# VH-VL binders against q86iv5, part 8

Target 1, 237 residues: q86iv5
Amino acid sequence: LDSCSICVDFVGNSLNDLLNIILNSGVIGTCGDLCSAVPGGQIVDTVCDLLCDYVGVDEFIKLISDVDPDPIYICEKISVCKTNDNAAASLDLVQINPQNGTVGGTFTLSIAYTVTNTIATGQLAFNIIDPTGNAFGDAVLLVQQSPEQYTQQFQFQATPSEQESFPNGLYTVQALVCEGSCGSPHPNTYTLANGTTTFTISGADSSSMSGAGSFSGSSQSTQTGAASGSGSGFALF
Short names: E, the ipSAE of ESMFold2; O, the ipSAE of OpenDDE; V2, 0.75 times the mean of E and O plus 0.25 times the DockQ between their complexes.

## First folded at step 1 (VH-VL)

Design s8 (framework fv_rosmantuzumab; at its last look DockQ between E and O 0.03; V2 from the best seeds 0.00; counts 0 for: pae O 13.5 > 2, placed apart)
Fold by OpenDDE, look of step 2:
Structure s8 (fold): chain C 237 residues (1-237), chain A 120 residues (1-120), chain B 111 residues (1-111)
Amino acid sequence: as target 1 above (237 residues)
Amino acid sequence: QVQLVQSGAEVKKPGASVKVSCKASGYTFTDYSIHWVRQAPGQGLEWIGYIYPSGGSTGYNQKFKNRVTMTRDTSTSTAYMELSRLRSEDTAVYYCARVPLYSSGWFDYWGQGTTLTVSS
Amino acid sequence: DIQMTQSPSSLSASVGDRVTITCKASQSVDYSGYSYMNWYQQKPGKAPKLLIYAASSLQSGVPSRFSGSGSGTDFTLTISPVQAEDFATYYCQQSYRYPLTFGAGTKLELK
């Protein structure tokens, strides 16, 4: 894992914990004080310490305490993740199979896109909009993707839950490729490409099966990206 | 070799300001924080604040928060501490000190100190 | 603020003696077991010199006759055997919380 991915993962997963610590502790003394209180074990604490000490505890707290905290933006601000304002990409394919499914069925979303100018730090995101307008989705972090073609697959089961009832009807899938976090208001965020497709769900009554549709995105990204950049960058590990 | 070289002695009147410099050498300036500590004559050590050259983040002892400003110039590897509205009680030797990253607060190298005398 | 109580304020010893200086923090904010306590030596007209960091870690270049121990709120610096160059003032310092604070110091004098 590259330092950027580690940073984004840590901030994303520990943001609420960090905020709780900041709010409950009153005065945060040192990075050690802050990070030692973060749940997740020694590795999490170590990552926290390194990131915090890179910018200083006050700046770190400020970033974490932002009104709209964005893990990618935070990691860019502390120079762990890179930005590219000239990033460019196109969407080649958005496909969902089956095109006609049933409640409780498994769907596979395939997204193909071409990077034409390096995505430094971004996202591949999708939203599924049900017939009632309710939306759900997921995103994958993109780090230093060089100009080439990429494919990502997502799988979900259309099992009714509190979050999504999967009513019968026409569903719309929106796919996005972004520099930065898709939809983020922060600087260095751009939608590079978007596309849509549709599918239908039909079938019998929503039996109360509480199956949480966990998106298991198996990203086999063979990132052979030889980052030859000689820059004196912050190396976490 | 690691060195922190501070500016020379200062004599100021009450109400004036002083700016002390601390030039770092022998290491990567942005890989450490710089802290400032003072010592009044015959007294103990008092922490003033810190700056992280990598991001420019600062933290101050609340005792000095409204009077102290810490800055840095990464191109010259120099940290600065400015103290305003000087009082006689500010008479002390002022030290800059280096703190390693991921250490959170021991001073492994010190400047030679800058003597400030505040007198009417 | 975390207050550091250092004792004794002064100590007389001979070369070859074993001396112990104690420091007590008013509170501990240690969630990881890491002790944010450091020890310094200061000679007249000179800046402090780091001796021990993280309660028990010897700073590079510092003689092994210096050792630190303790956890929580109670910490100790030991010098054994004392050498002629060790007569100085010693300070403990905490990094648990800002503001960083020092003990009042212990002056080690030749008997």
Scores: ipSAE 0.000, ipTM 0.504, lowest interface PAE 13.5, mean pLDDT 87
Fold by ESMFold2, look of step 2:
Structure s8 (fold): chain C 237 residues (1-237), chain A 120 residues (1-120), chain B 111 residues (1-111)
Amino acid sequence: as target 1 above (237 residues)
Amino acid sequence: QVQLVQSGAEVKKPGASVKVSCKASGYTFTDYSIHWVRQAPGQGLEWIGYIYPSGGSTGYNQKFKNRVTMTRDTSTSTAYMELSRLRSEDTAVYYCARVPLYSSGWFDYWGQGTTLTVSS
Amino acid sequence: DIQMTQSPSSLSASVGDRVTITCKASQSVDYSGYSYMNWYQQKPGKAPKLLIYAASSLQSGVPSRFSGSGSGTDFTLTISPVQAEDFATYYCQQSYRYPLTFGAGTKLELK
């Protein structure tokens, strides 16, 4: 029954549509008026109606219309996601394998972290910074993470694309665990721990470009259920 | 056992209003939305609208928006549909049906139907 | 509005036959890897009964001789083998976007 994850997923996926509806509509008097226009099928309309009705249409529009809307923050303001200003965690392992690879090769980023005070709603996030300073990354939503040890793995293939050419050289990996959205200025947001590692690409064809990299990950923990979701980017730090 | 029990048949004159009830039992009323669908004699199915009982949020087919009002009473687990300014074309069987929350919008259980006849 | 074109409007079959009914939506009803297409059976004087949801998922208590397939705009309900109790009218319904819409129905009759 995790309403927080449903809220964050809805807001994250529907934010631009909601903003367009609000901008292009006259007076929106009911949640049904707003939510029936959101594309994405019955599930999206249902979630929109439930969340909007929970706070009232006027407050919902206000939260969505914020200059810097943040899905986690929005869901915290409507009290579907909890906050913990005393959340605490550490990063136990930030490791990438292979440490020396090639263009086109597959890399596995392994992150282990220990929660020492519950993360109510937060993120496990990473950036990979190439030798020229270009960065790419991903994040996973953390909901009600009790004190325990957790692991997460991410995989990507170093296939050159227009977004990232994978030049030869030294790459830096940054990992963060946060309460709230990592890097967000909003209240109830904290970077709880960070860590780094590096890896090297040396190879024959880093100058050619075709295809795009992708990410996948799963969460594993000792004596705790595994959780995973669709990846979402995070804001630059 | 899940049941949706609707109020009895109605005969109305053009211009009148009708209010149909749908009493739910055998499940947690606020975990499912209630939709209304009608079927004119010998015709197919036409969606009218929905209500989410937990907060009372509604959405109506634009064909009916100015004539239909959907409400609910969570203390009696009952949904209501009121249709005003009735016309002879509103003669139909009116069904309530439930949809699981956070679902893809299928009607898993239906009421028995309420026959509405609108005639002079 | 998403128009639902159901074919055929009626057909005759014998017990033991394999029957297919098609439904075409005027636009895609897919989202996030799921198809928002449902199928119902209605017998005279009765409310509709859910058979298939999400294009291919069988509702609890529905016999496995019913199956659904398709994606995007094109969907099929298959009954194989047809039994005596299957003579009824069948409706497709999209739940992708409001207003929810139904096909005009397909009446399955005993040959």
Scores: ipSAE 0.006, ipTM 0.521, lowest interface PAE 9.9, mean pLDDT 84
Fold by ESMFold2-Fast, scan of step 1:
Formats: C-alpha cells, sequence, structure tokens
Structure s8 (fold): chain C 237 residues (1-237), chain A 120 residues (1-120), chain B 111 residues (1-111)
C-alpha cells in the first residue's frame, strides 16, 4: 500500500491511541517521544514525526484532539498525499436498488463517474438522509486516479441500530466526487461532481437483524491509483 | 554509490560517554532515516533508535532513552549517536543503517560498524 | 515489545539443498496490506545485508534462490538451492512497532 493511504488511515484512526498516550503517560516532550509509541510501523511513524515536526508538538496535540480532523488535508500539508487544483470529473450514474424496500432489506448503491483530469487525493462519498433528517454514509479514498471511467458499488442492510433507526418514508442519497475531503473548507478541496437520488422504505422485512448499516464495495481495476472505503455509518459531508 | 562510513573503534571506561559518527554519501541524506543497531560479542542485533535527518526528530528504544542522544549535520551528511554513562554491557559493535522514508521499514544499507569496548 | 522467535537456532546443509528458516512474531505485524517483516544475512566480521523486505520482496542484487513468504505472525525464509556463499547467520526483523526487534538468528552451517 501507498504512503498517502497509510497517512490518511493513521490520521483518521489513530487519534484515540495518541490521546490515550498523552492522557495516561503525560507525554509533553518531543514529536519523537509521542510518535514512537504509535503502532503501525515505520511508514506510520514517519508520517507522525513529519506532521508533528511540521506543525510543532503543541499544535500537533491540538490537531489530534480535534473531533473532526481532515485526514486528506493533513496528509497533503506534509506532502505525503498529492494535490491537483485542476482535477476534474463527472458523475454518470447514481442509482439505488431497490427503489422501494423494507426495513431489514439490502440496498445497493451504484455510482458511475468519469475522471477527466487526474484526481490526486480525493473521495467518492455518499450520504443517505433518512425521513427525519438523520444521515449516514461512507467514502472511498481516491489516490492518483487517472482519466478513465469508474464504477463503484456500496451495499447496506436497513437494520435498525442506535446510529440509524430506518423509519418508513423517503430517503435521499447524495453522492460527491471530490479532490480533497468532500465538504472540507481546507485549501486544495474541490467538489468535482455531485448527484442525488431517492428511495423509499415501507414496512418491515420478515427477518429480524441487529447492527448498524454496514457497507461493502468494489471498484473498477486500474493500472495506477488506489481506492479505499470505510464502514463508519455516519454522515461524511 | 551509497555509502555509510562510521568512525573508528573506541575504548572507554565505565561512566564515560562515546559519540559515534556515520557519514552518508551517494544519496540525498534527507530522504532516508538513519537508525542505530548494536551487536554484543556473540549476540544478536538490538535496535537503539532513529533520527529523521530533515526535521531532526528522534525516537529511542526505552532501554536507552535516558542515555542516548542522536543528532545530525545536514551540511556534512553525517549522523551521530552519543551514548552516556557507559557500562561493561555496552561493549558491542554499533551500526548505523538507512531506512527509505515512506517504506515499511527496512535497513537497505549499513555502515561497517564501530567497535566499542567498555572496561575498567 | 514484539518478540521474534526464530527457528532453528542452527542447521546443517549441503550445497544444492533447500533450506527453510522460520520466524514467529508474538503479535501480527501486518498493517494495511503490508507485512512489516524483513530478513538479513550476516557473515562473520561484516554488517548485516538486506535480503528480503515486506515479507516477500527480493532486494535488488540478491539472488533469486532467496525467497520469503508468510503473513500475520508466521514467516519463512527459503534458500534453494543453497550455494557455498550462503553459509552465514540469518535474522528476521519486524518493523511494525517500536522498538524494532530481531530474531535471535539462525546459523546455516556446511554439512
Amino acid sequence: as target 1 above (237 residues)
Amino acid sequence: QVQLVQSGAEVKKPGASVKVSCKASGYTFTDYSIHWVRQAPGQGLEWIGYIYPSGGSTGYNQKFKNRVTMTRDTSTSTAYMELSRLRSEDTAVYYCARVPLYSSGWFDYWGQGTTLTVSS
Amino acid sequence: DIQMTQSPSSLSASVGDRVTITCKASQSVDYSGYSYMNWYQQKPGKAPKLLIYAASSLQSGVPSRFSGSGSGTDFTLTISPVQAEDFATYYCQQSYRYPLTFGAGTKLELK
């Protein structure tokens, strides 16, 4: 795996580990003191050290204490991830099947998009907004995506959880292709394409299941570039 | 051609300090981290720590943390490891080695080693 | 710390043999599709030399008779066919967590 993907994963997933180290051990020394305690190997440690050295230990601690960090921007700031202010793409298809389903049923979101100028580091992201305005979603990290046509699928099961109850009614799907993190106010972030579709949920599936909506996806094979997703279950933009 | 050339053998008394140098050539010094590894006579390899030459950030094995200091001079492409409060157990060959940045971490080139003998 | 258990501590072989050396980490050294495991060769009086990195990638200039495999906690270095210059000590090393740790070494001896 590439260093950009590792950096994004580190910033997105290692914050609690770093906070626990600071809170429990009282680390107030150097960037090396803090970063050497983080699991993930040499690449992760290098990214941690470079980021901490770039901003300074005090600012780094503030950064990792931020509830909504922007992993792509942070990794771009230290030059681990690349930027392209001229990235360009279009959304060709946003489709959900079935368009009318039930609680407990499985839904497939199909997105087709065309990159017309390389996406250096970005996201293919979606949010699903329920009838009450509660939202959940997921994103796939896009790294060095060359001009080509791409297709991505996401699946989720409408199983009620503490995060999302799946009430009956109209659901809105919003899909975005972005350079940078979708919705981020940070520099080098651009919404390249967006699309919307809807579906309805009515009644209950005869089977009972528990758990948050889970996502799985696949992407078109590419000679260069990488794609990665998360199963967070929360709105991303 | 990549080379890491280390300073010569040292003989020290217990309680003294030693500073070993590692001069890099044949590559961009700031694109690789420098690590230090030691090997006691007839024993295996033991990692001491690293320095990132660009920013100067360091990480140390807890076993050595209160006795080791790593520094570098980018104008001469030289890394240094200073070990203080020496004990007889510090008798070993000390190696510097480089690690490519943004790699899963491997020692692709090693210095020739510096023999340290600590005796009273 | 991640403990590296390397076996055997020594083995005897003849030129032309296939030999395997194993290394077990006390916890998984995999992260994001990478196995943070490396193999080194050391001859008497010399610095170690990198043979294999990331479990299975052959270092440039290293003969193809050396190969690495494994994932998670269990890793293997294979030398086939053994040549006269291969009689040396071999070390595995994890780079997943600090402190970086090495196996105790395997001495390959001529039968």
Scores: ipSAE 0.122, ipTM 0.587, lowest interface PAE 5.5, mean pLDDT 85
ESMFold2 (binder alone), look of step 2: mean pLDDT 93; pTM 0.949

Design s9 (framework fv_rosmantuzumab)
Fold by ESMFold2-Fast, scan of step 1:
Structure s9 (fold): chain C 237 residues (1-237), chain A 120 residues (1-120), chain B 111 residues (1-111)
Amino acid sequence: as target 1 above (237 residues)
Amino acid sequence: QVQLVQSGAEVKKPGASVKVSCKASGYTFTDYYIHWVRQAPGQGLEWIGYIYPSGGSTGYNQKFKNRVTMTRDTSTSTAYMELSRLRSEDTAVYYCARGGIAVAGRFDYWGQGTTLTVSS
Amino acid sequence: DIQMTQSPSSLSASVGDRVTITCKASQSVDYSGYSYMNWYQQKPGKAPKLLIYAASSLQSGVPSRFSGSGSGTDFTLTISPVQAEDFATYYCQQSYSTPLTFGAGTKLELK
């Protein structure tokens, strides 16, 4: 897509690889030395070289090795992502359907938001908190989002897994619109809007349903009005 | 407004060299790659190489590696492509194009082209 | 090198038609959910113009009757409905690895 989205995607996917290389290699003298060690093939190497060459290998290593590595912040420091300290937005709708479902059922989270002052580089993020306090979530990247109304949908199946067992009870959904990475302590990061809703899971006919040892249970996103990136997986903000 | 303006048409004899210029305006010259692409009469597009103006790093298509040199002058926002030991098969329109830093091969703005004729 | 096989080499159509041009890469051009595949339009005597990037993203200023689809090795450009100004030559291009390579082109001609 755009330079910012590609940078955030690269850093997000390669951060652990870059950290491991830096920690285990000792002396790294060039961007080529660093980037050739990153798995992913020629395009990943090319993107890595482009980003590293922009700031130089020493500065790139400093950014990667920061105490709280943050792909959006790193890409902002490289100057491929923009910042806007005056970004503004509101959350118009946080809705889950069905509001009362069962284990194994499919749930759709619909979020509507309005940008009132351009979001330069940010996130739409959510956490789902189960009755026991265990949480999972997802985020999508927002790049140069102009003042308009936007909608985003996420879908997941309540299939028990090692990460989330889906017990009966009340679930809380928290949604955030942020400039920068939601929850990040780095400069140019702001929570612009937040909203919440709830839903219930019931009808587990036996406790033996829980802990079925399943690999599924990831969320999937359907985007409208976001620059790039589909969020899926389990993340906490 | 982004513009890439190329030097004028050239007529050369076999064995000569040619140096084509591409002057950029309307954006920060050092933030984007400049690529060179040629097109022989009635033929398709062929990529020659790139230069990244910030550091001056270059990448060349193997077919041209021993005959092509790409340079730039950041003070004038101008990129250059020099092709040496010219042959009749080098007769083509030569384009410069801007590539985004994160999508090196996405050519969003093109120069108008420079016609090179190589004949005896 | 990644070879780009573009088909057909020429295509005849009338205004109002739906036309599809295909492009096949000799290996995958995908990276982290994105396809490094671009489409260009070229009219006689003029430089190429970017239409589609990342396989399906419409370049700013390009009419919505142009659309791209595909992933991995198989890609398509669709023009629907065709208008008089669309009769031109179309090229696909991979930007996944050097050397950057183009398809041989598809000439869209009036019936």
Scores: ipSAE 0.005, ipTM 0.434, lowest interface PAE 13.3, mean pLDDT 84

Design u1 (framework fv_utomilumab)
Fold by ESMFold2-Fast, scan of step 1:
Structure u1 (fold): chain C 237 residues (1-237), chain A 118 residues (1-118), chain B 108 residues (1-108)
Amino acid sequence: as target 1 above (237 residues)
Amino acid sequence: EVQLVQSGAEVKKPGESLRISCKGSGYSFTSYWISWVRQMPGKGLEWMGKIYPGDSYTNYSPSFQGQVTISADKSISTAYLQWSSLKASDTAMYYCARGRYYYGMDVWGQGTLVTVSS
Amino acid sequence: SYELTQPPSVSVSPGQTASITCSGDKLGDKYAHWYQQKPGQSPVLVIYQDSKRPSGIPERFSGSNSGNTATLTISGTQAMDEADYYCQAWDSSTAYVVFGGGTKLTVL
């Protein structure tokens, strides 16, 4: 199993639980004491114990409690995820279909990118910026992504929600390929490539709109180290 | 009673190998880092490195990387500091201490005096 | 490499307040720990996590840590407090333990 992807997934899902345990517990004496308090069952407990035991409970608590923690950075500091300061990539295609749609419609974002020097631990990420400047996005985790051409598709429905109202107008899509977490100030983080496109949502505004603002992603890669992670509707950079 | 007990004083010649020990008792040995700290005669404390006995992960000061080996045997709650070839400049008191990031190094061994002379 | 700097010596009269400083880049973002060492003895933890006292350490020992400077304060200093004092922090980027150079406290 890819210990890096497992670590990033665990930290991404458990960070708030770990922070609450650390804040509300007295003395946390062992990795077992910390990890047994994390919800999620035996598999989550096992992953937590393995990661915590690797660096020790004190260092693990420090990494979790850092002012600006992110899962990739934490897992790099634990040494289960690798870094490559010489990673390199290009963005070959950023395309939305349809380019002109309506509220409630389904949009597909297609991204093609080429890795030219191995990405050790990074992201393919995108933000969609609505006509008012509100943004949402998602990311796919890239682990030991070797040099070749890759494609990735994301789908979403323009269904109004508390997070995103989907007003009529021009939308901007920004896509990034990064070593590390896109937009992170942490060491060993680099924006390797970026690209943009636009699309339009049109139609008469209604005083009543309902549904959920959600999207789904898919990855198309033949490489062993490709994995997915999700930001699920928040800006990533 | 939580304690760390170190091996006795050593007198060695340059070029000789040496391993000194630090035995923990009264606590969960695998739940704490064990650090090794050098103190040369009349000088301050120098951190050499540490080991987490639960998985034997080691972390060394750059000044001591490649000069010493830190290991642990959790079945007997003992950590070790080893030199393959001693130098006269290794003459010092060596302490082991258990520690945690939040709690500092709360328990220290009594020290092992190592004298290296021709 | 991360470094902690202490004054080499501090002298106080019995009953006076001793103040020992420890300086490091953004030390206030880390936890400072303090150790007392008497001649021929092992170090003893006197303050951990900037300001907390281990069981058995007198209330006259206190600590603070902000910005670039941590301070160990000994109020009503007694002859028995005469010792070398070391600050210590963990460098979060390397997981290294870092000690200050030590301060000799003289009570006379």
Scores: ipSAE 0.005, ipTM 0.418, lowest interface PAE 14.4, mean pLDDT 84

Design u10 (framework fv_utomilumab)
Fold by ESMFold2-Fast, scan of step 1:
Structure u10 (fold): chain C 237 residues (1-237), chain A 122 residues (1-122), chain B 108 residues (1-108)
Amino acid sequence: as target 1 above (237 residues)
Amino acid sequence: EVQLVQSGAEVKKPGESLRISCKGSGYSFTSYWISWVRQMPGKGLEWMGKIYPGDSYTNYSPSFQGQVTISADKSISTAYLQWSSLKASDTAMYYCARIKYYDSSGYYFDYWGQGTLVTVSS
Amino acid sequence: SYELTQPPSVSVSPGQTASITCSGDKLGDKYAHWYQQKPGQSPVLVIYQDSKRPSGIPERFSGSNSGNTATLTISGTQAMDEADYYCQSADSSGTYVVFGGGTKLTVL
């Protein structure tokens, strides 16, 4: 893992802990004071100290306390993730298989895109919008993606959960390639490309199925590139 | 002690290639951005671009995009500025400088190299 | 794109206060930094983040920044302060550094 991915993962996982420490602590004079309070053990403490030391404790607290917290933006301001205001990409394919499925069935989303100017730190993200307008999605982090063609696949099971019931009907898939976090209002964030597709769910699963839906994905590049990802499972834009 | 040491003066002809260097010492070279700054004879300072040596990511000023290449070799704590084909208008003093980074409004140059004079004439 | 404007020259007598201005659209909403450059030498940071002095810079150097104008103030100006002074900010995107055109300070 590169330092950018480590930072994005740390901030994404520890943001609420950091905010609670900042709000409840009277005086935080050092990065050590802040980071020793973060749960997660020695590795998390070390990553926190390293990131905080890059900018100093006052600036680190300011970044964490931003009204619209954004791990990519925070890590860009710390200088462990790079920015490129001239990043450019196109979406070549958004395809889902099967196009007609059932509740409890497995669906595979395939996305192909071309980077034409390097993506420094960004996302390939998607939202799936159900017939009622409820949305859910996932994203992969893009770090230092050079100009060339890339593919990414995501897989999910249409298992009813508290977040998504999977009613029968037409579903819309929206995919975005972004520099920065897709949908973020922060500087150095741009939607580079977008695409859509649809699929249908018909016929109810006859078995009693409940629980949270989940995603699994994989990434490929044609010749060169660096891409790695993690997502939250919530709508991203 | 933090130090940036640049390569010596260069005298070149138009069309020739050139690479100049900036060696950092006394700090973690991979943890700080390095910028290149041009100063034409009798003129002011112009920011050309920057590199993060840990990953070799570069960011260029629009006026210098495509004119130069910035690179770094972290194994020897050295950043480079390179031209594939020099022109007379490249005659200038070139400085490297370390970026102290806080946010998009707050970064500044805390240490500077001594400069490399590049003269391009026939 | 974004531009910082400085007067090309400022003259003061020894012991008097020199003021060098740097103007840019909404500059007071950003940080301004200041560099001193003597003939044949590299620039030296004298003020960062509007008003802070690096270690080793004399207390006679101070700065301010509000509205559209940042100001470098040198009290009790000495002959050794004769130099070119450059202001610098970063644009709001965090991508580009911008320098002012420079001010030649003459102590006569």
Scores: ipSAE 0.000, ipTM 0.404, lowest interface PAE 18.3, mean pLDDT 83

Design u11 (framework fv_utomilumab)
Fold by ESMFold2-Fast, scan of step 1:
Structure u11 (fold): chain C 237 residues (1-237), chain A 120 residues (1-120), chain B 108 residues (1-108)
Amino acid sequence: as target 1 above (237 residues)
Amino acid sequence: EVQLVQSGAEVKKPGESLRISCKGSGYSFTSYWISWVRQMPGKGLEWMGKIYPGDSYTNYSPSFQGQVTISADKSISTAYLQWSSLKASDTAMYYCARPLWFRELYFDYWGQGTLVTVSS
Amino acid sequence: SYELTQPPSVSVSPGQTASITCSGDKLGDKYAHWYQQKPGQSPVLVIYQDSKRPSGIPERFSGSNSGNTATLTISGTQAMDEADYYCQSADSSGTYVVFGGGTKLTVL
């Protein structure tokens, strides 16, 4: 695992905890004071300490407390993730299987894309927009992705939940390849490629919809094509 | 390297059961669909169906629904095609193939084929 | 049921251009892909998404797709190109893979 991926995972998982600690603490004098309060155990504390010590506690707090906190941007500002304002890519394919499915069924989203100028730190992201305009999605981190062809698959179940009811009708899939976090207003963020597809769901049962947060819809993904270089500076084991 | 390696040729009688296999290697087996394609002697290619090994979800051609069963064992990276009762009309070469994606897909990798002969 | 129709055979002399057609309702609104199969061998992808070549496929192979007809074109045809060629797309629902009936290319 490279230092950039470790940083993005840590910040992504701990951002709300860090914000709550910063906002509710009187005075934070050291990285140890901040990081010891972060839940997640010794490994999380160690990663927090390493990142905070790299820039100092005052700068670390400033980055975390910035307007519209963004894990990729924060890790770029800490200098553990690289940027490339000249990154370039194309989306070759966005497809979903089955194109006509049912509530409770499993759907697989397949995305193929080509990197033409290295993506330093970015995302492959997608949104699925239901017939009512409600959206859900996911993203995969791209680190030092060299010019070549890549494929990625995501899988989800159309099980009604608090997040998404899966009504009958037409669904739109939008996929983005970005340098930086897709949709972020921060510097060094660019949408490199955009693609869309559609699918339909039939057989929705309104009586199975739950307000109790029994979310069974999940996305699973596997990235192909090696992109990350060797990373040092972090030794968790 | 990505490879799909199929089981050897089979000679069976009508009414017998059979299972043939396709073993994937050199890639994440649970991340790609595997399709089965039939080619009867001297005839063209026919798509039978596919499986996503990650959750064993299957999709069959209407012509083959109820005639065969497609399954997979992700612990040994192997997909299967099964008949409960063979017919003489099942005599064919059977290929497994891995697509990059589903709709408007293409098959970038093919197994070497398994010849199944059903005769009395 | 959606069907793709190919001529059963096409003959050309060495060095000439071979054209193999694949016809289906509104095929130009979908992608067409092409496979080469030699006796005793598995199919080999020669064109995908209408006109793209996989790595290792010679530049003399090209494709197009418009209206109801996709075409595989082999320029400067060589004896080694003698094979069966299959077009492939998806049915009108996009759910099922469909192959054409195949075309035997003979190089005389």
Scores: ipSAE 0.000, ipTM 0.394, lowest interface PAE 18.4, mean pLDDT 83

